# Designs tried in a protein design chat: miniprotein binders against a2bj90. Part 98

Target 1, 235 residues: a2bj90
Amino acid sequence: MSRSARRKTSALNTVLRVVEVFASIQGEGPFTGTYSVFVRLAGCNLRCPFCDTRYAWSLEAGKPLGVEELVEEIARYEPSLVVITGGEPLLQRHPLNSLVEGLESLGLRVQLETNGILPAPARDEQLWRVYHVVSPKDVPVRVPGAKLHPSWVDYARATGRAWFKFLVANEQHVREVAEYVAKLGIPRSRVYIMPLTPEKLDMKELLELHSRIASLAVKWRLNFSPRLHLLVQLP
Key: E = the ipSAE of ESMFold2; O = the ipSAE of OpenDDE; V2 = 0.75 times the mean of E and O plus 0.25 times the DockQ between their complexes.

## First folded at step 10 (miniprotein)

Design HZ4 (at its last look DockQ between E and O 0.91; V2 from the best seeds 0.88)
Fold by ESMFold2, look of step 11:
Structure HZ4 (fold): chain B 235 residues (1-235), chain A 99 residues (1-99)
Amino acid sequence: as target 1 above (235 residues)
Amino acid sequence: SEFLRIAKIYQRAAERALRKGDYEKAVYYLYLVAELALEKGDLELAIEYLEKAAEIAQRANLRELEALVYELLARVYEALGDKEKAEEYRRKAEEIREG
C-alpha cells in the first residue's frame, strides 16, 4: 500500500460528519449538571414525531471534520465530560471509535447518547470503555422501527457503563417502562424516566411536567431525569 | 386538576404544531391527550381527540401514526364495552402495518 493510497484511506476513516460542537451543561440522565462539550453527529435511523433536532436527521447535514482537528477543538473547552449525540451517533461507528481513542488519550471522559437500535460496543472497540445513555423509542412512546438491540442489556451487565432513559408522558407509560425493564432484566437503578417535553413551554408548564414525572419516578421507584438545560435556559 | 393541567400542555402543543403545519407532532400530541383522557376514564373525550388525530393523519398521509391512533381507539372502545368497534379499529391498524 503506497503512501498516497494509505493517506487517502486514512483520511476517509478519520472523518466525522458533525452538525455542531458547543459547550453547555449535561441536562439529562446520570451525569446531569456536568460541564460538557456536546458533539452532535449527523444522521439518524429514526424519524420520531416529537424530535426537536430534525436538522440532524440527514447524514448530509453534517460538515466533514477530521478526528484530530475535532479532538483539538474539544480539548480547548477543557470539558469535564464530552457528550457525543446526534441524530444517532452509531451510524458513524468507525470514525467515532477513532474520536473516542483521541479523546481518551487526553484523559477526557466520554458519554454517548444512543437510541440503542444498533448493537452495543464489542470488547475490542474504543466505545467499549465509554459511558452510554441508551434511550429506547419502542416503549412506551411507540416509534416504529425503534426496537432496542438486546446486546445493550448484556453490555450494561458486563460493564456497568450503560443507563436506560425513557421518555414518558403519563402513568401508563411509566407502568409500561417498569414492565419492559423487568422483562429485559434491567435493574431499576439503571433506569431513568424523563418528561416528554413539547417545545416552547413556559416555565410554569415545564415545572408542572417535571413535577408530575418526578412524582411518578418516586412512586414507581425509578430514577428521574430532568431536562435541566431547559429549566436553566441553556442549549 | 392535575389531569386538566397536563392535558392542556399537550393540547396547546398540538395546536401550535398544527399552526406550523407540523402534522406529525400535532397527531402525536393529540394522541397523548387521548391517552390521558383514557387514563382518567373520560372515554368520550378520548374518542374526540383520537378522531381529530385520525383525520389529520389521513389527510397528511401519516400511515404509521394513523395506525397508532387506531390502536388506541380500539382500546377506548374496548373500555366502553363496544367489542365490535374495538375489533374494527384493531383490523384497520393491522391493515396499515401489514400493507
Scores: ipSAE 0.863, ipTM 0.935, lowest interface PAE 0.6, mean pLDDT 92
Fold by OpenDDE base, look of step 11:
Structure HZ4 (fold): chain B 235 residues (1-235), chain A 99 residues (1-99)
Amino acid sequence: as target 1 above (235 residues)
Amino acid sequence: SEFLRIAKIYQRAAERALRKGDYEKAVYYLYLVAELALEKGDLELAIEYLEKAAEIAQRANLRELEALVYELLARVYEALGDKEKAEEYRRKAEEIREG
């Protein structure tokens, strides 16, 4: 392979398509309440009917940013956590590993949010070292083309750095989650259920959904994830 | 009831989606209302919402969501004891997935 081909492949591994970078509070999952910088990556391999970030579905919705520039931008916020989200961040796996390397070199903690369709990190990837919140879209929400890759269960068992966050709207969904995680051998301590919240709810509606799903979480002995950012009116 | 409050949230969300031409979201939120109705044993209400969801899905050519609606219709008719209609809707869902 010529020196030119190596330079082109190295350049492709150093650019991310980024929709937005912003500071807020992590509102969801095991890190709820953490002051975080969110990096929303462009592109998604799903078309969830209920998606609130449809603007991130196309890779073209993101601007190209260098990994080094993005690390510097993130570091200026002095975050307690860097949350990498998007459509599906793992569609940009190669430059994402480079981003993680840069952030970890600064001592920054990183959380990835993924739909779990793509394979979990391998041991040789920088992504192996970070925290992962996997949000399956096959169960219970039955998004077309969604299937949890089995390697996420293996990764969770091997590292203890993965949690599974399921969207739920009713008690049948909570039952299906409980059955699904039992079948896969996922410990209930690593399972979160979160209310499926339509856009443009008023605060009363939002609280009603939270209250219902929280009660079901207790009944079914699962962890509850709020949508805390929506409750406190943060991005 | 709590059920009626939650169902009404998703119903209003479906109506907002429909007004915006977001047919995928409209179908899916009507489907969620039907699941709530089934959970409460209101099978007639479940059918009403699923028929409306199917109509929108067909009109918008949302075949995957249409199949999802037919699967739930099959479960509702099975709960009603109408095995013939349950099997009809299972077949309709399979035909969409195989095609």
Scores: ipSAE 0.882, ipTM 0.947, lowest interface PAE 0.5, mean pLDDT 94
ESMFold2, look of step 10: ipSAE 0.860; ipTM 0.935
ESMFold2 (binder alone), look of step 10: mean pLDDT 86; pTM 0.846
OpenDDE base, look of step 10: ipSAE 0.838; ipTM 0.926
ESMFold2 (binder alone), look of step 11: mean pLDDT 86; pTM 0.846

Design HZ5 (at its last look DockQ between E and O 0.88; V2 from the best seeds 0.88)
Fold by ESMFold2, look of step 10:
Structure HZ5 (fold): chain B 235 residues (1-235), chain A 99 residues (1-99)
Amino acid sequence: as target 1 above (235 residues)
Amino acid sequence: SEMLRLAKIYQRAAERALRKGDYDKAVYYLYLVAELALEKGDLELAIEYLEKAAEIAQRANLRELEALVYELLARVYEALGDKEKAEEYRRKAEEIREG
């Protein structure tokens, strides 16, 4: 294999389909409040009726960007956290591992957001070393085809680098989450419930929804995730 | 009441979604309104919202959401004590999932 052919093969693993790159605050989950750069990857293996990022569903919504170029762009923001989201980022797993390698080499902290349908990282993947917020969509919100891959529970137990975040709208949902995580052996300290938040709510509506779900989190001894970026009007 | 305020939030969201032609969002938010009504024991209100959701799902060919709506209707009729209706809606949902 010539040096040119080897470079072409490597180039295939160094391109990502990217919808957007922007700076903001991580508004959800365990890293809430952190100055972050978001990398939204194209493509999703779900079509959730409540999805607020439908523009990322198609792989064709993303522009091809080289990983090296993307790493340099991200670094210029001097982020405290790089959040890789989408769609479903694990649909672009191989070039995603290359991106993670580049970011890690610069000492940048990385967190991935995933619906957990595809398997958790293997030990030999660069993704093994980063943080993951896993948002199952089968319980309680009942999206078809959204079963959590069991490897995520094993990964969380082995590494301590995964948290589980659930959209909820009422107490029955919270009860279902509590039963689900207990059955899977996920400790409550790794579990977040977050208000299922429609578009275009005013501040009063946002606060009412947050207040109810936060009260349920206390009652059920689960962590509460806000949608902080909505409360402070950031992207 | 807190339930009434939350139900209104999702009901307004369903209305916005319907106006925009986002029928899957509309059905899902009406389903959430019905869950809140059931949680409070207002079974008549739950049925009202679920029948609206079912009509929209059927017209828009949203088969998985239609099945989801029928499953909740079964739970509402079970809570009402109408076992015959509850089983009827369970069968309707199963028919969609099998077909």
Scores: ipSAE 0.871, ipTM 0.935, lowest interface PAE 0.6, mean pLDDT 92
Fold by OpenDDE base, look of step 11:
Structure HZ5 (fold): chain B 235 residues (1-235), chain A 99 residues (1-99)
Amino acid sequence: as target 1 above (235 residues)
Amino acid sequence: SEMLRLAKIYQRAAERALRKGDYDKAVYYLYLVAELALEKGDLELAIEYLEKAAEIAQRANLRELEALVYELLARVYEALGDKEKAEEYRRKAEEIREG
């Protein structure tokens, strides 16, 4: 490969389509309560009917940002965690590996949020080293075109750096999650259920949903993920 | 009941989605109301919400969501003991997936 081809491939791996960067509290999953910088990447391979970030579905909704510039921007917030989210971050896998490398070089902890459709990180990827919260959309919420890639189960077993966060609306959903994770051999300690919250709920409705799903989590011996940011009115 | 309060949350969300023209969201939230009705054993109410969901999905050409609704209709009719209607809705869901 010519020096020019290597430079072009290196340049393509150094730009992300980013919707937004902001500081907040991680409201969901195993890192709930952590002061975090959120990087919302553009583009999604799903069209979930209940998605609260539809503005991130198109790649064109994101601005092109260099990895180095983005690392510097993130570092200024002095985060306890960097949360990479979006539509589906793994659609930008190559520059995302470069971003992770940059962030880890600064000693920053990184969490990826993914729908689990795309393959888990391979051992040679920088993404192998980070934390992953996989939110399957096949079970129980049955989003069209959603299927959990089996490599996420293997990754979770190999690394202990993955958790599975399932959206649930009722007890049947919680049952389906319990059966599904048992069938896949996912330890219950790595499973979170989270209430499927419609947009523009009042605080009473939001609390009622949380209370119900939390009670079901205890009944079914699963971890509960709040939507803490919604409860405390943070972004 | 607690389930009625939850059903009302998703119902109101569906109504908001309809008013905005978010038909996919409306269909899906009506589907969730029907699941809660089914969980409560109110099969008639489940059918009512699923029929409404199917109508919206069909009008909006939301074929995959229409199939999802038909699958749940099949389960509701099976729970009612109406095997003929259950099989009809299974076929309708299959026809959408194969097409």
Scores: ipSAE 0.881, ipTM 0.945, lowest interface PAE 0.5, mean pLDDT 94
ESMFold2 (binder alone), look of step 10: mean pLDDT 87; pTM 0.853
OpenDDE base, look of step 10: ipSAE 0.842; ipTM 0.927
ESMFold2, look of step 11: ipSAE 0.867; ipTM 0.934
ESMFold2 (binder alone), look of step 11: mean pLDDT 87; pTM 0.857

Design HZ6 (at its last look DockQ between E and O 0.85; V2 from the best seeds 0.80)
Fold by ESMFold2, look of step 10:
Parts: sequence; C-alpha cells; structure tokens
Structure HZ6 (fold): chain B 235 residues (1-235), chain A 99 residues (1-99)
Amino acid sequence: as target 1 above (235 residues)
Amino acid sequence: SEMLRLAKIYQRAAERALRKGDYDKAVFYLYLVAELALEKGDLELAIEYLEKAAEIAQRANLRELEALVYELLARVYEALGDKEKAEEYRRKAEEIREG
C-alpha cells in the first residue's frame, strides 16, 4: 500500500472521543484573536481545582467520531486555525495524529493545547508540525500529579513551534514562573503569563485581574496572555 | 492595594464555590488568599484562611489539596518563628504524598 493510500486508510478508520466542536476566537496565547474552530477531546490526566471544562474530564463524555467525519465538519467552518484542546488531547495521541494528517492535507493550520505531562511529538509524528501551547500545571499552581515532560523544552528549541503558558494569581506566582523557566532554559520570548480567572467574574473583576497580571508581565518582561474570549463573552 | 483587590476576587470565588459544593475550588481559592496574606506579612490572616481550607479539604477527602494547605501552613509558621509547628506541618504534607 502506498504512503498516500496508507494515510487515507488510517484516517478513515480512526475514531476520536469528542466532547464538542465549535467556532470562536482563540482567546489565549500567541494566536489570540484568530478565527478558530475548537475541537474539545474527552479525557484528562489531571483534576485541576480551577478547571472550567470539567465536563471533558471523562473519556465517556466524548462522542465517538471518525476522523474523516470530523475533518469534514471542521472544514465547513472555513477556520483560520484549528485548536485541538480538551481535557488532555494527548491521551488520544494515535487518532489525534490521524486527525492532524487530515487537517494538514487540506492546508488547515493546527494548534494543540496541552498540560505537557505526556511527551512532545517525535519527528515522525504528524503532531511534530503542529503549533503547541503548553500549560504546565506544577508551577506555580501546584496541581497534584502535574509535571512538565522535559521533551517539550527540547521540542520548542528544535522547532520553534511551542510556547509555554502559565496561570498566575499574584506576583509571587510570576516570580516562581520566572525562576522555573530560567532553570529549564526556556527563553522569556516563549513564555506567557495568564490570569488565573475564577468562573462568573463580572467585567470589573475581569478587567482588574487582567490589568494586574498584564502589569506584572511588563515588570517581569514576560508575554501576557489575556482570556480574550471571556472579555468579549464568546465560548 | 494590589493584595486587597486580588484577595477580594479570590475570596468571593471561594464563597461561590462553597455555595455550589465545589469544595476543591473553594480550598484552592482560600489557599490563594492565604498566599497573598503571607506575602504581605499578615500571618494571622494567612493561618485563618488555611485552617478553613484544611477543614474543608479534610471533610471532602481532598488529600492532595490538604497536603498543599499543610505546606503553606508550614511556611507561615516558619515566618512566625515556630520551627516545631513548621516541621509538624511539613511532616503531615509529606505523609499524604507518600500514600
């Protein structure tokens, strides 16, 4: 079977557990503001107390969808970016690589959101070519069981396609992030700090939190990530 | 002040979480308030919030969050100069992580 035929056959027979597919803007990180289709995969290897997508924690929360079917659904939105998120998408790594193959064959740009516990892509994976926003949960928020796999730093250096985004609530957290990334050799140009944002904040609270964390980003010479979708009331 | 404004946001979030029965969120947000109190040197306030967080974590069987709370209590008692209490709480946190 030829390489092209094998690729097509693999995509057709692969199933993902999908919680939801929807269009919105990417509200966080380096691609903030981009018209995007979000694919939320089921299953997570963490139980973060601040998680606002707890409905995606269980693999059983996802509906089984074939990769071909999913690619067609995504393409109908005509997105500028496809954001694969979850739970933790890398728990479904094998069929995820098939999805990425299908999306890239249509020329669609893909970004993955991950907590970084599972290893970065190998060179022979379709995920190797994807943009990654890695959100470690061991520092500063200290989620139990969280630990950034060291391969993400190597991957970022080798490809330039990974950024690191940290939830912070105060200056102590920002200092901890700065120390953490310095120890790992992550350049500050690849680091974003983002407000740890409780659910159901009013606009005044949202702006106050954004303002404080943005000021800290300037002070510590780190990039700032908003939660823009919350400010503009999009999903 | 920055501490006061941030503390109010997380304090209200903890109260909302308690009303909804989201005890892990409540513990986590109370922990954040205590961190802000410790940063400002208000050790009594930090202990108050951490004791509340510990009670909630114990009742809800949130063992890993309970350990996190004990770690911060140890830091607060270290700042207070009570090295015996600080070691006691470090040991309690370590015991949970070893299990």
Scores: ipSAE 0.796, ipTM 0.897, lowest interface PAE 0.9, mean pLDDT 92
Fold by OpenDDE base, look of step 10:
Structure HZ6 (fold): chain B 235 residues (1-235), chain A 99 residues (1-99)
Amino acid sequence: as target 1 above (235 residues)
Amino acid sequence: SEMLRLAKIYQRAAERALRKGDYDKAVFYLYLVAELALEKGDLELAIEYLEKAAEIAQRANLRELEALVYELLARVYEALGDKEKAEEYRRKAEEIREG
C-alpha cells in the first residue's frame, strides 16, 4: 500500500459525524446517576418504530468533527463517564476507535450504547477496553433487520464489560427476555429491563410504566433500568 | 386494572402517532395494546387492535410490521380455536417475508 493510501486511510479514521454533544446524567443501565457527557453519533442501521432519536438516523444529520477536537470538547466538561450513543455508533467503528483511544489517554471512562447488530469489539480494537450496554432489538420487540450478533455474548463472557438492556412493555416481554438470556447463557446480573416509554407522557403515566416494569424486574429477578433523565427532566 | 391503565397509555400514544403521520409508531403501539389485551385474556379486544394495526401498516406500506401483526393475529386465532384463520394469517405473514 502506497504512502498516499495510508495517509488517506488515516485521515478517514479521524472524523466522526456527530449529531450532538451534551452533559447530563446517565439515566439508563448500570451507570444510572453518573454525570456524563453524551456523544450522539449520526447514522443508524435500524428504523425502530419507538426510537426517540429519529433525527440521528441519517449520517447526514451529523456534523463532521475531528477526533482530537471532540476529545478536547468532551474533556472540558470533566465527565465521570463519556457515553457514546447515537443511531448506531459502531457504523463509525474506525474513527470511534480513535476517539476511544483519545478519551482513555486522558483517563476518561467510556461507555458505548449499541443495538448489538454489528460485531462486538475485537481484542485489537480500542473499543475492547470500554464498557458496552447492548440493547438488542430482536427481543422482545422485533424490529425489522435486528439480530443480536453472537460475538456480544462472547465479549460479555470474556471481559465482563457488557450489559444487555431490553425494552419491555408487559410481563410477556419480561418472560421472553428471561428465556432469551437463559438460552444465550447471559447471566441475569448483566441483564436490565427498561420500560418502553412513548413520547409525550405525563409524569403520572411515566411513573406508572416505571412502577410496573420495576415490579416485574423484581418478580423475574432482573435488573431494572429507569429512564431517569425523563423522570428528573434532564436531556 | 393496572393492565387497562397501561393499555390506555399505549393507545393514546398510538393515537398521537396517527395524528402526526408516524404510522410505524402507531402500528407498533397498537400492537403493544393488543399484547396487553392478550395478557388480560381479552382475545376479542386483541383482534380489534391488531386488525386496526394491520390496516394502518398495509396503507402505509409497512410490510415488515404488517407481517408482525399477522403473526400475532395467527396466534390469537389459534388460541380461540380458529385454526383456519390462524393459518390464513400465518400465510399472509409468510408471503410478506418471502416477497
Scores: ipSAE 0.772, ipTM 0.893, lowest interface PAE 0.7, mean pLDDT 93
ESMFold2 (binder alone), look of step 10: mean pLDDT 88; pTM 0.864

Design HZ7 (at its last look DockQ between E and O 0.84; V2 from the best seeds 0.80)
Fold by OpenDDE base, look of step 10:
Structure HZ7 (fold): chain B 235 residues (1-235), chain A 99 residues (1-99)
Amino acid sequence: as target 1 above (235 residues)
Amino acid sequence: SEFLKLAKIYQRAAERALRKGDYEKAVYYLYLVAELALEKGDLELAIEYLEKAAEIAQRANLEELEALVYELLARVYEALGDKEKAEEYRRKAEEIREG
């Protein structure tokens, strides 16, 4: 590859399509309660019927931001965690690796939220070093086109830096999750179930749904992920 | 029952989605209500919700969701012992996926 091709590839690897950057509390998964900066990347490879961030589905919904500028913006919040989310962050894998490198250079912890359709990080990627919460959409919610890439199981086993967060609506879903993770050899300690929350629930409905799914988590010996941000009315 | 409370949550969500013209959410939430009905052993109620979900999906050209609904209908009819209807709905789901 010519020096010019390397420079063009390097320049393309320095811009992310970003929907929003904001500070809040991580409301979900193993880092629940952590003061975090959220970076919502644009573009998704799914069209989940229940998606609450449909505005992020198109790459064009994001603004182009330089990695360096984004690192500086994030650092100003003094976050305890940087959460990379979006539609599907791994659609922007190349500049995302550059972002992770920049954030880690500042000593910032990074967590990726992914649907797990795209391959897990390879050992030579900066993404290998970060925490991952994988949210499969094939089981139990059966989103069309969703399939967990098998490399995430291997990544989880190799690194201990992955958790699996499943959306559930009922006990049958929790059973399906339990069977699925057992079949894949995923330790239950790495599995979270989270209530599938419709939009615009009242607080009573939201609490009832949380209570039910939390009880099922205990019954099935799985971790429970709240949607804490919804419960405490944070973004 | 706790199941009835959850079913009501998703039912109301489906109704809100329909009023907004969000047919994808409407279909999917009706599907979830059907799953709750099935979990309770109310197969007739499950069929009612799935038929409604299928109708909405078909009208909105939501083929993938329509196929998902038909797959669950097939399972419900199998549970009822109606193998003929179960096979019909499996075939309908396959036709959508192969098309």
Scores: ipSAE 0.729, ipTM 0.880, lowest interface PAE 0.8, mean pLDDT 93
Fold by ESMFold2, look of step 10:
Structure HZ7 (fold): chain B 235 residues (1-235), chain A 99 residues (1-99)
Amino acid sequence: as target 1 above (235 residues)
Amino acid sequence: SEFLKLAKIYQRAAERALRKGDYEKAVYYLYLVAELALEKGDLELAIEYLEKAAEIAQRANLEELEALVYELLARVYEALGDKEKAEEYRRKAEEIREG
């Protein structure tokens, strides 16, 4: 027996703790260059020393927004891609699945950014159908407590909807990434290395860092991720 | 060398972080400079940067970063062939991680 239409509508009014919603380009990973709306969720299960989004670490940094109203806000931008990021978005897994359902009902393409500590989506979750860019933080950058959950490799194999993006600062880091992904059976076609980029670099420094890491990507036969939004000075 | 250009980027970033009082970033970027120095085989430079990073981490009560710095110091002393100092720094890192 179905609940009333009003109760079904109310069941879609779950709440997410949201730090910011803004339009920009996706500057990283396989969807680089795509006109996107970013939804930054509050809360993170890591405290990376190099983090440039520390303002999203606490759940209290986010304002509560109803999923239905958030879907409407996102839709008004007419995005080509909705990027859900944070902190760590999977800390708000249940209402996040509701958001994904709403966005999919409008035909919007969704990409999640995650540090991969929490498990990959189960087959019966709305998140199962979403693209994922998984950025492990234990190798090579050695953030404590940042071990990649093994289900992400299984998810990537089963769905083809996950890519793995690693921050690197030097060739030893790239070697460690190559060894790590080989050990886990992650194909190189799904692996990106990205320059670990300090804040406030001038353009010369930014290009030099990009050039060095891109050269290593070619040498090690891995995909390169820029920080394109930094190069073009977008958020 | 070509690797020194990257080291200068992180060195300048560490200096900016110090001026802002962002000791976490400062220590981490100095650690990255030291990794680059070790990769190039400049063990004396690696130690210099790691000692600076350790001092900052200690004064700012950054225990996880301090342990990370000691772990790299152990690797640098291993590369120098000083197994006694390498073990000393591994133990220092262990003591912090046990706390």
Scores: ipSAE 0.852, ipTM 0.929, lowest interface PAE 0.7, mean pLDDT 92
ESMFold2 (binder alone), look of step 10: mean pLDDT 87; pTM 0.853

Design HZ8 (at its last look DockQ between E and O 0.88; V2 from the best seeds 0.85)
Fold by ESMFold2, look of step 10:
Structure HZ8 (fold): chain B 235 residues (1-235), chain A 99 residues (1-99)
Amino acid sequence: as target 1 above (235 residues)
Amino acid sequence: SEFLRLAKIYQRAAERALRKGDYEKAVYYLYLVAELALEKGDLELAIEYLEKAAEIAQRANLRWLEALVYELLARVYEALGDKEKAEEYRRKAEEIREG
């Protein structure tokens, strides 16, 4: 079989459980504003009280999709960025690495969103070369079982391809984040604080939360992440 | 004031969560109102919201959130100078983490 046919045959044995695929903008973190295709994978190893994607917690919520077909679907959108999110995408690590391989072979930029409990990519993984936004859940809210794996700090230092994003509601939270990242040796340039945003807020409420957390970001010399998709009413 | 506007956002979110039976969000948002009250120095208001959050967490059997609420109550009573209440809540939180 040709290289193309062999690759297709290999990918048919690698399946991801996918909740949804859709085009939107990346509304959070360092790539805010980028035209993106989102791939939400099923399964999560946390049950955060503030989770707004609880429908992705169970692996049963995802439908099985072959990696090759998923790559083709994503490519048709002509995205500037492919955002892999979930639940927790690293629960499906093996087929995820296959997806990344396929996307990178087409020259597509990939960003992973993870809670950082599972280890950072090894140097021989396809995930090693993509961007990561890591959202630890053990600070400021101490969600049980949410310990950040220390390899993410090593990975960020070695590659420059990871950023750390924290949900905050007040200045005490920001102080806790600042202490946490200082203890771990994470430079401020890699840290984002983002407003902890309840569902169903009106525009004035959304802007008020954004304004407060942005002011704190300036005061504490941290990066600010909006939730831009909420402000412009995109998924 | 900014405090009142932010507190109302989380208070309304807690009420919406209660109406939907989402007691985890309700407790967590009430906890956030109490944190804002503590930040402003309104210790009595902080206790009011934390006692409500504790009651909901107890009735809904939300043990780790109950411990979180007790930890903040301990901090509020410490700020009030009530060392006995502060230790009582600190102990209650530890009992949940140990059991």
Scores: ipSAE 0.815, ipTM 0.916, lowest interface PAE 0.7, mean pLDDT 91
Fold by OpenDDE base, look of step 10:
Structure HZ8 (fold): chain B 235 residues (1-235), chain A 99 residues (1-99)
Amino acid sequence: as target 1 above (235 residues)
Amino acid sequence: SEFLRLAKIYQRAAERALRKGDYEKAVYYLYLVAELALEKGDLELAIEYLEKAAEIAQRANLRWLEALVYELLARVYEALGDKEKAEEYRRKAEEIREG
């Protein structure tokens, strides 16, 4: 490969399409309550009917941002965690590895949120080192094309740095999740169920859904993920 | 009852979605009402919501959601003891998935 091709490949690995960057509390999963900077990347390989971030589905919805500039922006918030989310962050895998490298060089903890369709990080990727919350969309909703890549189970077993978060609305969904994770050999301790929350719920409705799903989590011996940010009215 | 409260949440969500032209959400939220109805053994209510969900999905050409609705209809009719209708809806769901 010519020096020019290496420079072009290096330049392509330095720009992300970013929808938004903001500070808040991580409201979901194993890091619930953590002061976090959220980086929402553009582009998604799914079209989930219940998606709250449909504005991030197109790559064009994101602005091009340099990795270095983004690292500096994130660092100014002094976050306890950097949460990389979006549509599907792994669609921008190459520059995302560069971002992770930059953030880790500053001693920042990083959590990725992914739908798990794309392969888990390989050992030679910077992404291997970070935490992952995988949100499969093949169960219970069975979104077309949402099949969990098997490598995420292997990654979880190898590193202990992955959790699986499922959106659920009722006991049948919780049953399906329990069966699914058992079949895949995912330990229940790594599984979170989270209430599916329609948009524009009042606080009473929101609490009702949380209470229902939390009770089911206890019954089925699964971890519960709140939507804490919604409960405390943060972004 | 808890059921009626939860069902009403999803019903209102579906109605809001319809008013916005978000047919995917509308269908899915109606489907969720039907799942709750099935859990409670209110099979007639489940059918009512699923028929409405199917109609919306069909009109909006939401084929995979239509198939999802038909699968649940099959389960509901099976619970009713109507094996013929259960099989009809299974076939309809399969035709959408294989087509």
Scores: ipSAE 0.867, ipTM 0.939, lowest interface PAE 0.6, mean pLDDT 94
ESMFold2 (binder alone), look of step 10: mean pLDDT 87; pTM 0.858

